VHH binders against Ribonuclease 3 (rnc). Designs and how they scored, part 8

Target 1, 276 residues: Ribonuclease 3 (rnc), of Chlorobium luteolum (q3b6l3)
Amino acid sequence: MEPLWHKLSALPFFSSRPEKWEGSGAPPSLTAFIRSLFKGKALSLELYATALTHRSMVHDTTAPEITRSNQRLEFLGDSVLGLIISEYLYRRFPEGTEGELSSYRAKIVNGKSLAGFARNLDLGIHLIIGESADQQRIRTSTSTLADAFEALTGAIYLDRGLDAVREFIEEQIIDSPAFEAMVSTENNHKSRLIEHTQSHQLPPPVYTVLSEEGAEHEKTFTIEVSCNGRRLGRGTALRKKDAEQLAAEEAMGALERALTGDVAEDTPAPEETGRG
Short names: E, the ipSAE of ESMFold2; O, the ipSAE of OpenDDE; V2, 0.75 times the mean of E and O plus 0.25 times the DockQ between their complexes.

## First folded at step 1 (VHH)

Design f04 (framework vhh_7uia_1)
Fold by ESMFold2-Fast, scan of step 1:
Structure f04 (fold): chain B 276 residues (1-276), chain A 122 residues (1-122)
Amino acid sequence: as target 1 above (276 residues)
Amino acid sequence: QLQLVETGGGLVKPGGSLRLSCVVSGFTFSDYYMAWVRQAPGKELEWVSSISGDSSYTYYEDSVKGRFTISTDNAKNTLYLQMSSLKPEDTAVYYCARDSEYDWLESYFDYWGQGTQVTVSS
């Protein structure tokens, strides 16, 4: 079958583009981008072209030979990405509950997060979009970028296997500052407390420094957390963020004990007869 | 006492530039991601940009990428937003915020400044 690159040569603006890279049929910029995603050379440039092909190309009358978008690779890539992130979280948090692991996975594998990672790759500029489509809107769309990131993951999987995807995800997601902030054990309790206040439509938790003792480098901080005017926890540590985390941990413990007490509490039996 | 104080807002013509600053006190600046969040008249809060504590990583909302630059001066506990090629659509109250925990994409911020008004109009 004819490669996607040969099909794309039928597009109106093709003749104004730079010469094809080493006869591969791909523009030099796209070939360079694909090679930057992982160490080594791609086995199939057509898989990557398909991963970057927006659905607007399928209905483009100037390229009627294009019949495939990135949707199938997105479906595959979602599964591969989920597997790798789940395995990483399982291994990194051996004492983590199913709920905690699922929460972290949901934060990483969602449209907004994936679009952010796609933006870090400048993925939008490499998208293959129909000439009649709104180029700027599509190239900056959160859903389009998230879908393309997943499709790219699927393409890497088919081309180079699971270990290559693991390296890609390690570089693009796991080693990112955003990921480390998300999965930090010390920040977990603060996040859960914020989620609690949001779900109850309450103001965000307020952290107050109660005391600060010691030399500049050896200061000890005591921090208190309040929610809706109620003091729920306190923490003491050498770093403010650690003290805040400990305060939030105590607050979450108090809230969890309250919920457990409510579940375990026996309801009084109905009274059907009054005295008198 | 933890405080975030924004300055640098004002009235500017389309295509102009402004630099916002946020002076932080009461916590170790380099321990946190810091963010700029804006609210246009009659609209919801919109995340604009974030920066890591060591300034190695920066993130931008797509409509401001290439026009806005986020930076820090950790010695001064100050966060900056350099805004160029301003558009009427950039008119909003801009808030300095400390990222509490999660990825900036979740917009979970535990401390906010009072905001500074930016108006882009001729």
Scores: ipSAE 0.000, ipTM 0.097, lowest interface PAE 20.4, mean pLDDT 75

Design f05 (framework vhh_8fcz_2)
Fold by ESMFold2-Fast, scan of step 1:
Structure f05 (fold): chain B 276 residues (1-276), chain A 121 residues (1-121)
Amino acid sequence: as target 1 above (276 residues)
Amino acid sequence: QVQLVESGGGLVQPGGSLRLSCAASGFTFSEYWMNWVRQPPGKGLEWVSGISSEGGSTTYADSVEGRFTIIRDNDKKMVYLQMTSLKTEDTAVYYCAKDYDEYSGDYFDYEGQGTQVTVSS
């Protein structure tokens, strides 16, 4: 007898079967959830089930086969998440000091922020929790959700590699309102430039893509910003929105220098003392 | 070791009824979706119906909805397919299939011979 699943893998209607969580074992909705995260199939569904397994399952007598929670994947995921966020911040803020970059990272990679990202994914409903545990408390717990988000990151890393995690973090964190709020309150140059044009009764800034260069996964964008027909700034980055922010930053600097009469000067490198 | 044993097939007239049974062993039955799939003569496998781990949800292929009912009994580790208003195109070998969760929820694991259903006048 041959395994039936070998024959069914190419049939479109088997994937149309709805999944509903039954409250026992691995939820049927887990497969649909994992498919929603990737362009392609997961290689190890068990890694993702483990990432969503709460510690209450380890001592659950109705599931003695469950010997590990998500703790080890959380440990790994924390390191991978930290690396990817650090690399993004390093590239996004080339003039940023070590202290500034560390501060930005801490604002994003903390329990409250990570729990927020977990809630955006509805991770709580996918958690595998012991029958005797306080289900509602655990599924809404800030620490549990933050741990699950990190563990999921670790599972993606082991299953699909670093680039897949980078895409996941870009979608879930960098493109999130929370990250945008951080940039807006501290370094949203694009918003500041819009406010400048509005306060001076000028047309809104116009952003023009000058070039797109490189391989698909390494493509760089160069964007120019003009205000009232005057070219004020240009930025180059791996993402269009980052290039727009860099162009706006240069434009704001140019406007500030024009206002104060300051001469442009090179500032000391971030690793040198006295800057920050 | 997963084992699925189908029974209840046979020859029936168009418009008739049959009830298929599947006895499961070698896994925690109450944790898995159970499915019925079929293979008509000279054709590929076709998914027919699925039932959630505790029986709270059922799904059916468009071709059988309203005519077939999938049922499970977790205490007996059994899944059933109640077939009514049978048509000649329902002629097939019917297989009971368990979801395979290590690779994908889209895979099924089965080791039985199936049960033959023939609808003919």
Scores: ipSAE 0.000, ipTM 0.168, lowest interface PAE 17.8, mean pLDDT 75

Design f06 (framework vhh_5j56_2)
Fold by ESMFold2-Fast, scan of step 1:
Structure f06 (fold): chain B 276 residues (1-276), chain A 124 residues (1-124)
Amino acid sequence: as target 1 above (276 residues)
Amino acid sequence: QVQLVESGGGLVQPGGSLRLSCVASGFTFEDYSDYAIGWFRQAPGKEREGLSSISSSGGYSTSYSDSVKGRFTISRDNAKNTVYLQMNSLKPEDTAVYYCAAEDYWGDSEYDYWGQGTQVTVSS
């Protein structure tokens, strides 16, 4: 009948009050932005305002009514985003290996990619940030924008359900111009790096976990890859295999650059006083 | 350059307490709140063990390993650009070199920093 999530969305805490929100001095651009996401059908402006609320607002004396940031919605949104992207990749690439699917997922749901999608929405201008905080730095921060994008995903899930999130992800991620590059079948970076080391008769790549620290409910892995004693890349992700793929991607980029004219240009050309 | 310096280690009896300090330089405490700061330890011949972290959310966004939960408390002091580890009910197995580390939450791996460590010895 009525699932728990539907009941939660219908609680007074989640009731939309556009007239009161606008009358309270809330940013008009935020209300317009949220309405644009749903063609004028926003159910709970409070969820979306929370999703765009930076932690600096919790300590802002000009807004004592704001007691929470977007962190909890970010946690939820990451899980929902991960599920939808994983299911999409599983269905789109029926012959794809686990490694290939993990590589695609790592490209799509990493902080840099999510910040890019947030920038496409101009999400930074809609962030609710404390007056004493560094506004410019926070509105342009890769981590802040990625977190806000995930939190927005969580808010859409709670307000409108999983199908609405699928539509949002289809519009913002899958239909994006960058998406095809992220899902190229040639982008299994760990496999490409192994092939590179084998072709050059080098030892296999070594992956080292540098950090597993984070909040109690959130664990972040930072992994470094080395080839023949040389550090070539690092990746940071919520899943170890995703962090390994990102590290391998950076390593492949470094090796590809080493094979280009940049390395040749930096090498002194031999001089000949004559030919013949 | 960014640096982390640990202090407050020493010799203490079982059941005693110590407070370790990690002083950051090369960035302000306002910037410090945008870094995840963790405490780690390494006993002789063993791998590094993570103990506690404090994230960009400030003093209430903290985590602890099971081995120290309830005994150790991480905190910060805005005026001193410092993160503390209050260690209570110390046990001989807590004997190790203790390190603080800063992870750049902005995603730039070049900002990862480690202190030089401070020795903690728990014995009679």
Scores: ipSAE 0.000, ipTM 0.118, lowest interface PAE 16.1, mean pLDDT 73

Design g01 (framework vhh_8cml_1)
Fold by ESMFold2-Fast, scan of step 1:
Structure g01 (fold): chain B 276 residues (1-276), chain A 129 residues (1-129)
Amino acid sequence: as target 1 above (276 residues)
Amino acid sequence: EVQLVESGGGLVQPGGSLRLSCAASGFTFSSYAMGWFRQAPGQEREFVALISWSGGSTDYSDSAKGRFTISRDNAKNTVYLQMNSLKPEDTGVYFCAADSSPYDEYLEWYSSPEDYDYWGQGTQVTVSS
């Protein structure tokens, strides 16, 4: 759609808000922000202004020239972001199952995660919202920030193409400290196990705390997970949820082996090299 | 040793307001993120709101946004949930929960009940005419 979109930018009504173009009345903070993303490259600011425009502006009588919110760019950006993340995960985890890749994608592209990336960009301060609207609530809203992040992705795509989006996603998501936590095998095992039991119409996993040992700041949790009355995994960690993730990891290994025709044991058999 | 005690629940008419409180003891409250969850009869426990250990970050479920406000007082070891414009769908047992996640910037990933270390007994909220 980029060749068509380039032509559309020359048509009447598409070019009808010159005050949002660079040097034509665009906010200085927006210009500086967008330039920081592209290392000072020349750019069209109208798409980026629209990406950061909250729906409260569409019906603002003090700004009747603003007829578009970021909703359409959010719709486009969601699709582009999904494609880029799916391709990255496919290449990053060549041995990953469809379920594992889907779990990672869901973790990365959910509204809470996207709002986190938006917060890392200080995106809320660049939002264009009506003077009469609840500015503080809107600028800090998880859904508003997630939508704005997706809309920004859509604007980058239309203005600079898919490779520019890849660079943006690499810098803002993949290279972030949060990303490694999201794609850690330890962080996704519980979700993957729940998905497995739901897809096979099995009862949900049951987690049982077997022991809790040590001082408050050194407390160790040992947790066991059972599926359909069978003990499939056990994990030990300094955090309850980390112990649950380790228990789920063993359980997934046991279930995968059982589905292949191997006999699953009641006692967990953790294998560091369990690509079998 | 660890204890979370909820209060402030009750019967309220649609459109009314309630303020829930959760008093914490037995752990370093200022080092824990705090969340509110609710459970209606026959349904699983669902996320309502959370607040970081410092109070610098908050998050809400879609049904709670704009109507509910979570806050905390670290000097009093208490977390609050101010509920406005209550609807019959808000009826349920409301639980206070503590998570040992010390980092504000990643709170968005901790909305699952399984992520929380400590839980209160719950307080009943009934929205009925």
Scores: ipSAE 0.000, ipTM 0.152, lowest interface PAE 16.2, mean pLDDT 76

Design g02 (framework vhh_7z1x_3)
Fold by ESMFold2-Fast, scan of step 1:
Structure g02 (fold): chain B 276 residues (1-276), chain A 129 residues (1-129)
Amino acid sequence: as target 1 above (276 residues)
Amino acid sequence: QVQLVETGGGLVQPGGSLRLSCTASGFTFSSYAMNWVRQAPGKGLEWLSGISGSGGSTSYADSVKGRFTISRDNAKNTLYLQMNSLQPDDTAVYFCAKDESYTYEVWTGSYTYEYFDYWGQGTQVTVSS
């Protein structure tokens, strides 16, 4: 497949405008790209070319010798990626429930998240796409980029083994700035608040929607959290769950200050003398 | 090859009920999530509901939550949508759509039309007096 792979990797000089490439020369070759992903030499460049081959190539009359897309490597890569992420989460959150770990995994191993990691690698510029296909739409497609990222994971697994994939996923996902947001925002503050109430034998926190403002597609939610009848925090956000997280964050701050001798209770507002 | 065939559409009075069916062939039905999508006159596509390959997880758009119920019979390769308390605004062509993903151990909840690799031809539902 090397003669064909070489010809396909040398696609038209200006066929795509790379989103993150602003150099005066051509973007890096596929071979250079693959060498940048891991330390050492790739054993099978053919696997990586297949991982980046879009399904449109299977129906391309100008490349009848290409009979396979990245779908099989995507299938394998999804399983390998799932295993590595599950093991990481199991070890990182020793007190996490099965539900919590499954929720984190789903958040990380979803199309939107995987496409984001693919974009960080500029995978779109390395995709092998049929001549008749919509080049720009496919190279920027969330589903295409997510599939390619999974297929690449599968290719690394077959070429270099599980340890190499683990290093790749640690560098591209776990050490990424986006990763902390995926595992910290949704459950951190609300879970900590529930743990606090349980450890002090208090009733569970109660979240109340104070207001919903704006048009249906731009609605802003303000949510308040109370524990044992005491108002501890408020949050405002475009999504209800984000407003709840912000309310819980404020509540945890207030409780921590109270435990260290600081007070965070609402003081009664002064009465206004209305005249007019 | 993959085929999806919707049936059960028709004319119903406001407040009435209707059950849509989608018969699938050409793939391992239980290995894929399935979805219902509609298109009202003069409007774009609206995702209504999704169900995991096993049927253990379901999700609904706020517009139909509490009124519509998605279910599947994997032995019969059939997807269902039970529609209750129908309103004139439910008038639309209803489509059955297959996800392209092979993994449904953990339902991701991310439903976008770009992941639907096969669609049925649609069945018309009209809610009017």
Scores: ipSAE 0.000, ipTM 0.108, lowest interface PAE 18.2, mean pLDDT 75

Design g03 (framework vhh_7b2m_4)
Fold by ESMFold2-Fast, scan of step 1:
Structure g03 (fold): chain B 276 residues (1-276), chain A 125 residues (1-125)
Amino acid sequence: as target 1 above (276 residues)
Amino acid sequence: EVQLVESGGGLVQAGGSLRLSCAASGFTFSSYAVGWYRQAPGKQRVVVASITSGGSTKYSNSVKGRFTISRDNAKNTVYLQMNSLKPEDTAVYYCAAEPSYEELYQYLSEGYDYWGQGTQVTVSS
């Protein structure tokens, strides 16, 4: 059986990804991307090509020799990712209860968070997607990106071992600004709102001053925060920063309700959403 | 209050250069991945270059070696230096920091303008 990478590079009508991406001064897009993740060399580019292969390739008539997607690597990667995050949390929070550790893990390894980490890697542009599929929709899909991030983790594990995955997860997840917010017990509402928009790949929150009332040194500010064009919160205080924090607090409540409602209203088929 | 502002487009002769700027106001670029996209009339919008929060860069094959993306976190600005311009580079260029995720979060994505106004680049033969 030929490596998937060789098959993909040899296909005469392979047009399932956008123009090949390359790092400045780097080789072809897959090699350049993998090089950006490691200080050394990858041993098997086939594993990484498979990790980035969307299920639409299995049904692509222009690439009939491609018979598997990243699904199996996603399954493996989910387990490896869970192990490394669980061990980190166990060591970092020696007084943490099982419930607290499980809550932190759930925040980190859920599809929304993983898609955010995948977007920070520009993972969507490296996906191998069927020619007739909606390229832009799939490359920005939360479920697709989360699945690909897990599959990439599985590929790193098989190619380079557990220590290499630990380094990858430390760089991409644990050292990220989003991670500290996820494991913090502090109620910094503006930071939590920014984290939420980043993890969901939404535009940054927009704060608008609705009113300023009173004398120059005794002003009361009313500030509204909008996320993705929707007004979600409003706060009033004697200082702009305090009014922004109150607006963000209300917005966090609204976003939590909207996310819960969205999941309940639009429950996807299991195989289509890649829930691990 | 929070917005992306694109600048630097214009008319240039083939072989010339332009530098596009994408400035963020009301938020900081340093924690965001930022991409440059372009769209010619009657064509699909395509990715040109991107830069991660850590500074890693990626380019489409059509512009590699000619375009350079960079970030200046102190100025809260991302740049696209375009050299050896060709007529095929003629398009409206867009900066994007946070794409829409309607598939995951449709209540928040509907009705928002994600892209800056764009800046027109025209390369004459």
Scores: ipSAE 0.000, ipTM 0.097, lowest interface PAE 21.1, mean pLDDT 73

Design g04 (framework vhh_7uia_1)
Fold by ESMFold2-Fast, scan of step 1:
Structure g04 (fold): chain B 276 residues (1-276), chain A 128 residues (1-128)
Amino acid sequence: as target 1 above (276 residues)
Amino acid sequence: QLQLVETGGGLVKPGGSLRLSCVVSGFTFSSYAMAWVRQAPGKELEWVSSISGSGGSTYYEDSVKGRFTISTDNAKNTLYLQMSSLKPEDTAVYYCARDTVYEYSGGSYTYVEGFDYWGQGTQVTVSS
């Protein structure tokens, strides 16, 4: 079969060679990692080194030959990831509206979600980071990990084509434990809230109907959920069960926000702001 | 049912050591990242440490690096936080948590914080 690249190479903007890493070979640990992703099948290990090169390397005086970070591969990978996720959602939800599909896509391809997928791959340990930079902070940064995941996707696309990216995304995103919860319209938030109260040795959640409004055919229910005397969520829906699930979802979100601090993540390294 | 149960907190003097344990049920460590999060009196929640499910890679907040060690024992379904050279500023309630790739917010389909199951919390007090 004739590759699409044979036709695309006739366009002026395809006259340039693909991204490459400018350092001395690929690190052995990165080589082993990339081979594990493809069962020993990879064409360009240097391309993957570039995908995992943090911007701090561009300013590193001990590696002056490194003039390129993963930014361009991240740009390409974002587009490829978006295409594959959009195609999957389009096929998976034939009755889904444009708004519904866009909402699912935004949930999957946002920075927090992508950083989580990067963590599952242990991408942080394979990042190529400037020696004077804060290694631990950068390797655990949500924005750095999300960018690296997208750049890796771009590298796979350039090295092995769209079908290889589809397989990668199927394994890392679609088959992940998180994915079904992200796209489920029957999220069991009530069960999750019960599990939360049990794990914290709290009384079970209490659901209270606050209002019923509208005509018989379009009656809406507003339900509030309280945990250990604290009002944590409210939901409004045409069915009591749906309103309870929405109330539980809000309660889970409120508990999660109260329990985690988000300030310590994605604080940019002050690579140039501290220079005076 | 998923459950996380924490033990090991207590009162220690500065320079002392404690080991926190978190026994989990209903899932396997190899499939999930795990974290320790703490809340000091009158302060916001602070991420302390994480361990990946795949490679056993460990990550630490700068103020605890070199003093704290996160680990898992798969045979016992237990997550640990070994704390050494403890300081008064380490006084906090410590929580174990299962990490997810979600992003959720209240009243919507977005989960903001990325943790889906939590322990009850264990008090650590560092005082002379």
Scores: ipSAE 0.000, ipTM 0.169, lowest interface PAE 14.4, mean pLDDT 74

## First folded at step 2 (VHH; framework vhh_7b2m_4)

Design e09b (from e09 with I28T; at its last look DockQ between E and O 0.01; V2 from the best seeds 0.00; counts 0 for: pae E 19.6 > 2, placed apart)
Fold by OpenDDE, look of step 2:
Structure e09b (fold): chain B 276 residues (1-276), chain A 119 residues (1-119)
Amino acid sequence: as target 1 above (276 residues)
Amino acid sequence: EVQLVESGGGLVQAGGSLRLSCAASGFTFSDYAVGWYRQAPGKQRVVVASITSGGYTKYSNSVKGRFTISRDNAKNTVYLQMNSLKPEDTAVYYCTAELWSGRYYEDYWGQGTQVTVSS
């Protein structure tokens, strides 16, 4: 039986050459791409080729010799991604609750997000797809791209180990603008505010409970956040922690506005028509 | 020394046929996948056909049904039978041998042979 790598070697996708395959489904040089990702380090090309092999190749009647796709690597990669992202989040947000960390992880490690990261790498054009399959559809498919990214991660893990995966994920996910948006959004304004103050060499924000109102089971907390003696924001919620987040959110908004020069025109307070 | 030497190119009328040959030396030919690329003037070099060491063949869409790649391991030679040639097939044709083994990759190229198809 012809080894799998021999069969794959016949495909132009595994060439280090810049030459293209004539037709829809011929990716640019896969070898060159893989090498570019790892700055010329010795790599198991077979493993990475497998990571980029779509399941349609296994079912392709024109290529009965291909029996392996990226599915197993995808499985492994999913776990590895989960670990790396969890580890990062754990360190990045020392005050984050389990729920918050899980929420962030879910935003990062999902099909849509992973597909986005895959697109940034142009993984779609490097996929090895069966000839009978819808090439364009598969190359642009969210699920296919996500699977490929996972599989690639799995391949890196097997070939180069966990540290290499960390580097890869740092570059492809963590350093991406999309990542910052995912972790900066709605739920961790406190952390954002801390980071902001630190980056500007300001004292850490101080949270003060202004009021606690309501019955024990329905307490409403009003919290103010200040920095360097200046009030930045206020929040009210049923939970103290939530109120803090709201306060921080307001603060961040104010700070951002101050930086962009968009002075919100103070809508004049409605003139108290003194009834006399 | 590794060598790939193409032959069989030339001028042919549209609808005609040519058979390219590539003789390999200096390496274990039977272990390599081999193929043909072509480069038209002002265009990028593109793959036309390939065959694995086990005989698995693949063709570009533009040549499917018209071209046939084959190999003779005893002669260390790869062939490209080109039928129903079109002016669009005009290019320099290059023979290649590729080996992918784990972390190791090797490729060899011929010097190319000119194929000109006249309308």
Scores: ipSAE 0.000, ipTM 0.257, lowest interface PAE 10.9, mean pLDDT 80
Fold by ESMFold2, look of step 2:
Structure e09b (fold): chain B 276 residues (1-276), chain A 119 residues (1-119)
Amino acid sequence: as target 1 above (276 residues)
Amino acid sequence: EVQLVESGGGLVQAGGSLRLSCAASGFTFSDYAVGWYRQAPGKQRVVVASITSGGYTKYSNSVKGRFTISRDNAKNTVYLQMNSLKPEDTAVYYCTAELWSGRYYEDYWGQGTQVTVSS
């Protein structure tokens, strides 16, 4: 008999499919969940079903066709996630030491954090868990949810490639408010710049978007920051908040040079435009 | 209106070369991953090559080393340079554009251009 999850292939990779394969084998909630993640077409629902299959299913006699769990996808997904996060941290913090970058990565790529991101996706209700297991406790388990998030990452990688999974991780992790909290403070140049203005009783820094170019998911932002009427830094990046950090980094460098006697040229700040 | 218009197909002898072009209009071309699929007589439509908005290329194993995909965002055009053509490359070639956001997916397809490789 063919594996059960083959019936979960609601979206064909090809436009033609044998009619005997288009049964309603997948529960509608699982199919709807996968489609909501991608707003279109997933090429293989089998990968996503496997990513959501807990190891308790391997020994479950009620579904003998299921011979593999998400463990191999988790293994792959852990590496893919680490690569994507490491690349981002490397580019975001060009002056960061290896130890600092490793510390940030460890905060982001750990069971507690990944379980939190999995809960934001309500991933637990879509898990496929063996009948003999305590299904409710497993669905809420930190380790189970973290494993499933990594397995989902691996599935997206295998189904749509590295660019697609990078975009998914950017949306779910990097762009999240929790990400900034995890990489906060000592290497957050926006925070350092705010502290500088506060300690000198100056107005807060003003960020101005100089240009926005390109497509929505590939849009580049060029942002300039001014402090106390002086334009001190500029940054360009694919994310507005990344461009702001780069601008703040340059501004902190300029202020440090001025404090050591290497005075930066004073340029008048433009009138604030109120751009968010 | 959105259009993807393929050109450059035709008849060619085995071992020869063709260059396919696909002109895009009606959408922001630079945002999209673009690529080529083909459908041989009696077979399913399959991917041939793709190039992301960031410039990463992928090739099916059957064409790797013989075909080269490239894009010119200033001209809204994607190209497929096809070298060392074989009779098995005979197919209708379709230009595609795909936008992936992790939560949203759009795709557009051209009408196809015939490539025939004779022995």
Scores: ipSAE 0.000, ipTM 0.101, lowest interface PAE 19.6, mean pLDDT 75
ESMFold2 (binder alone), look of step 2: mean pLDDT 89; pTM 0.893

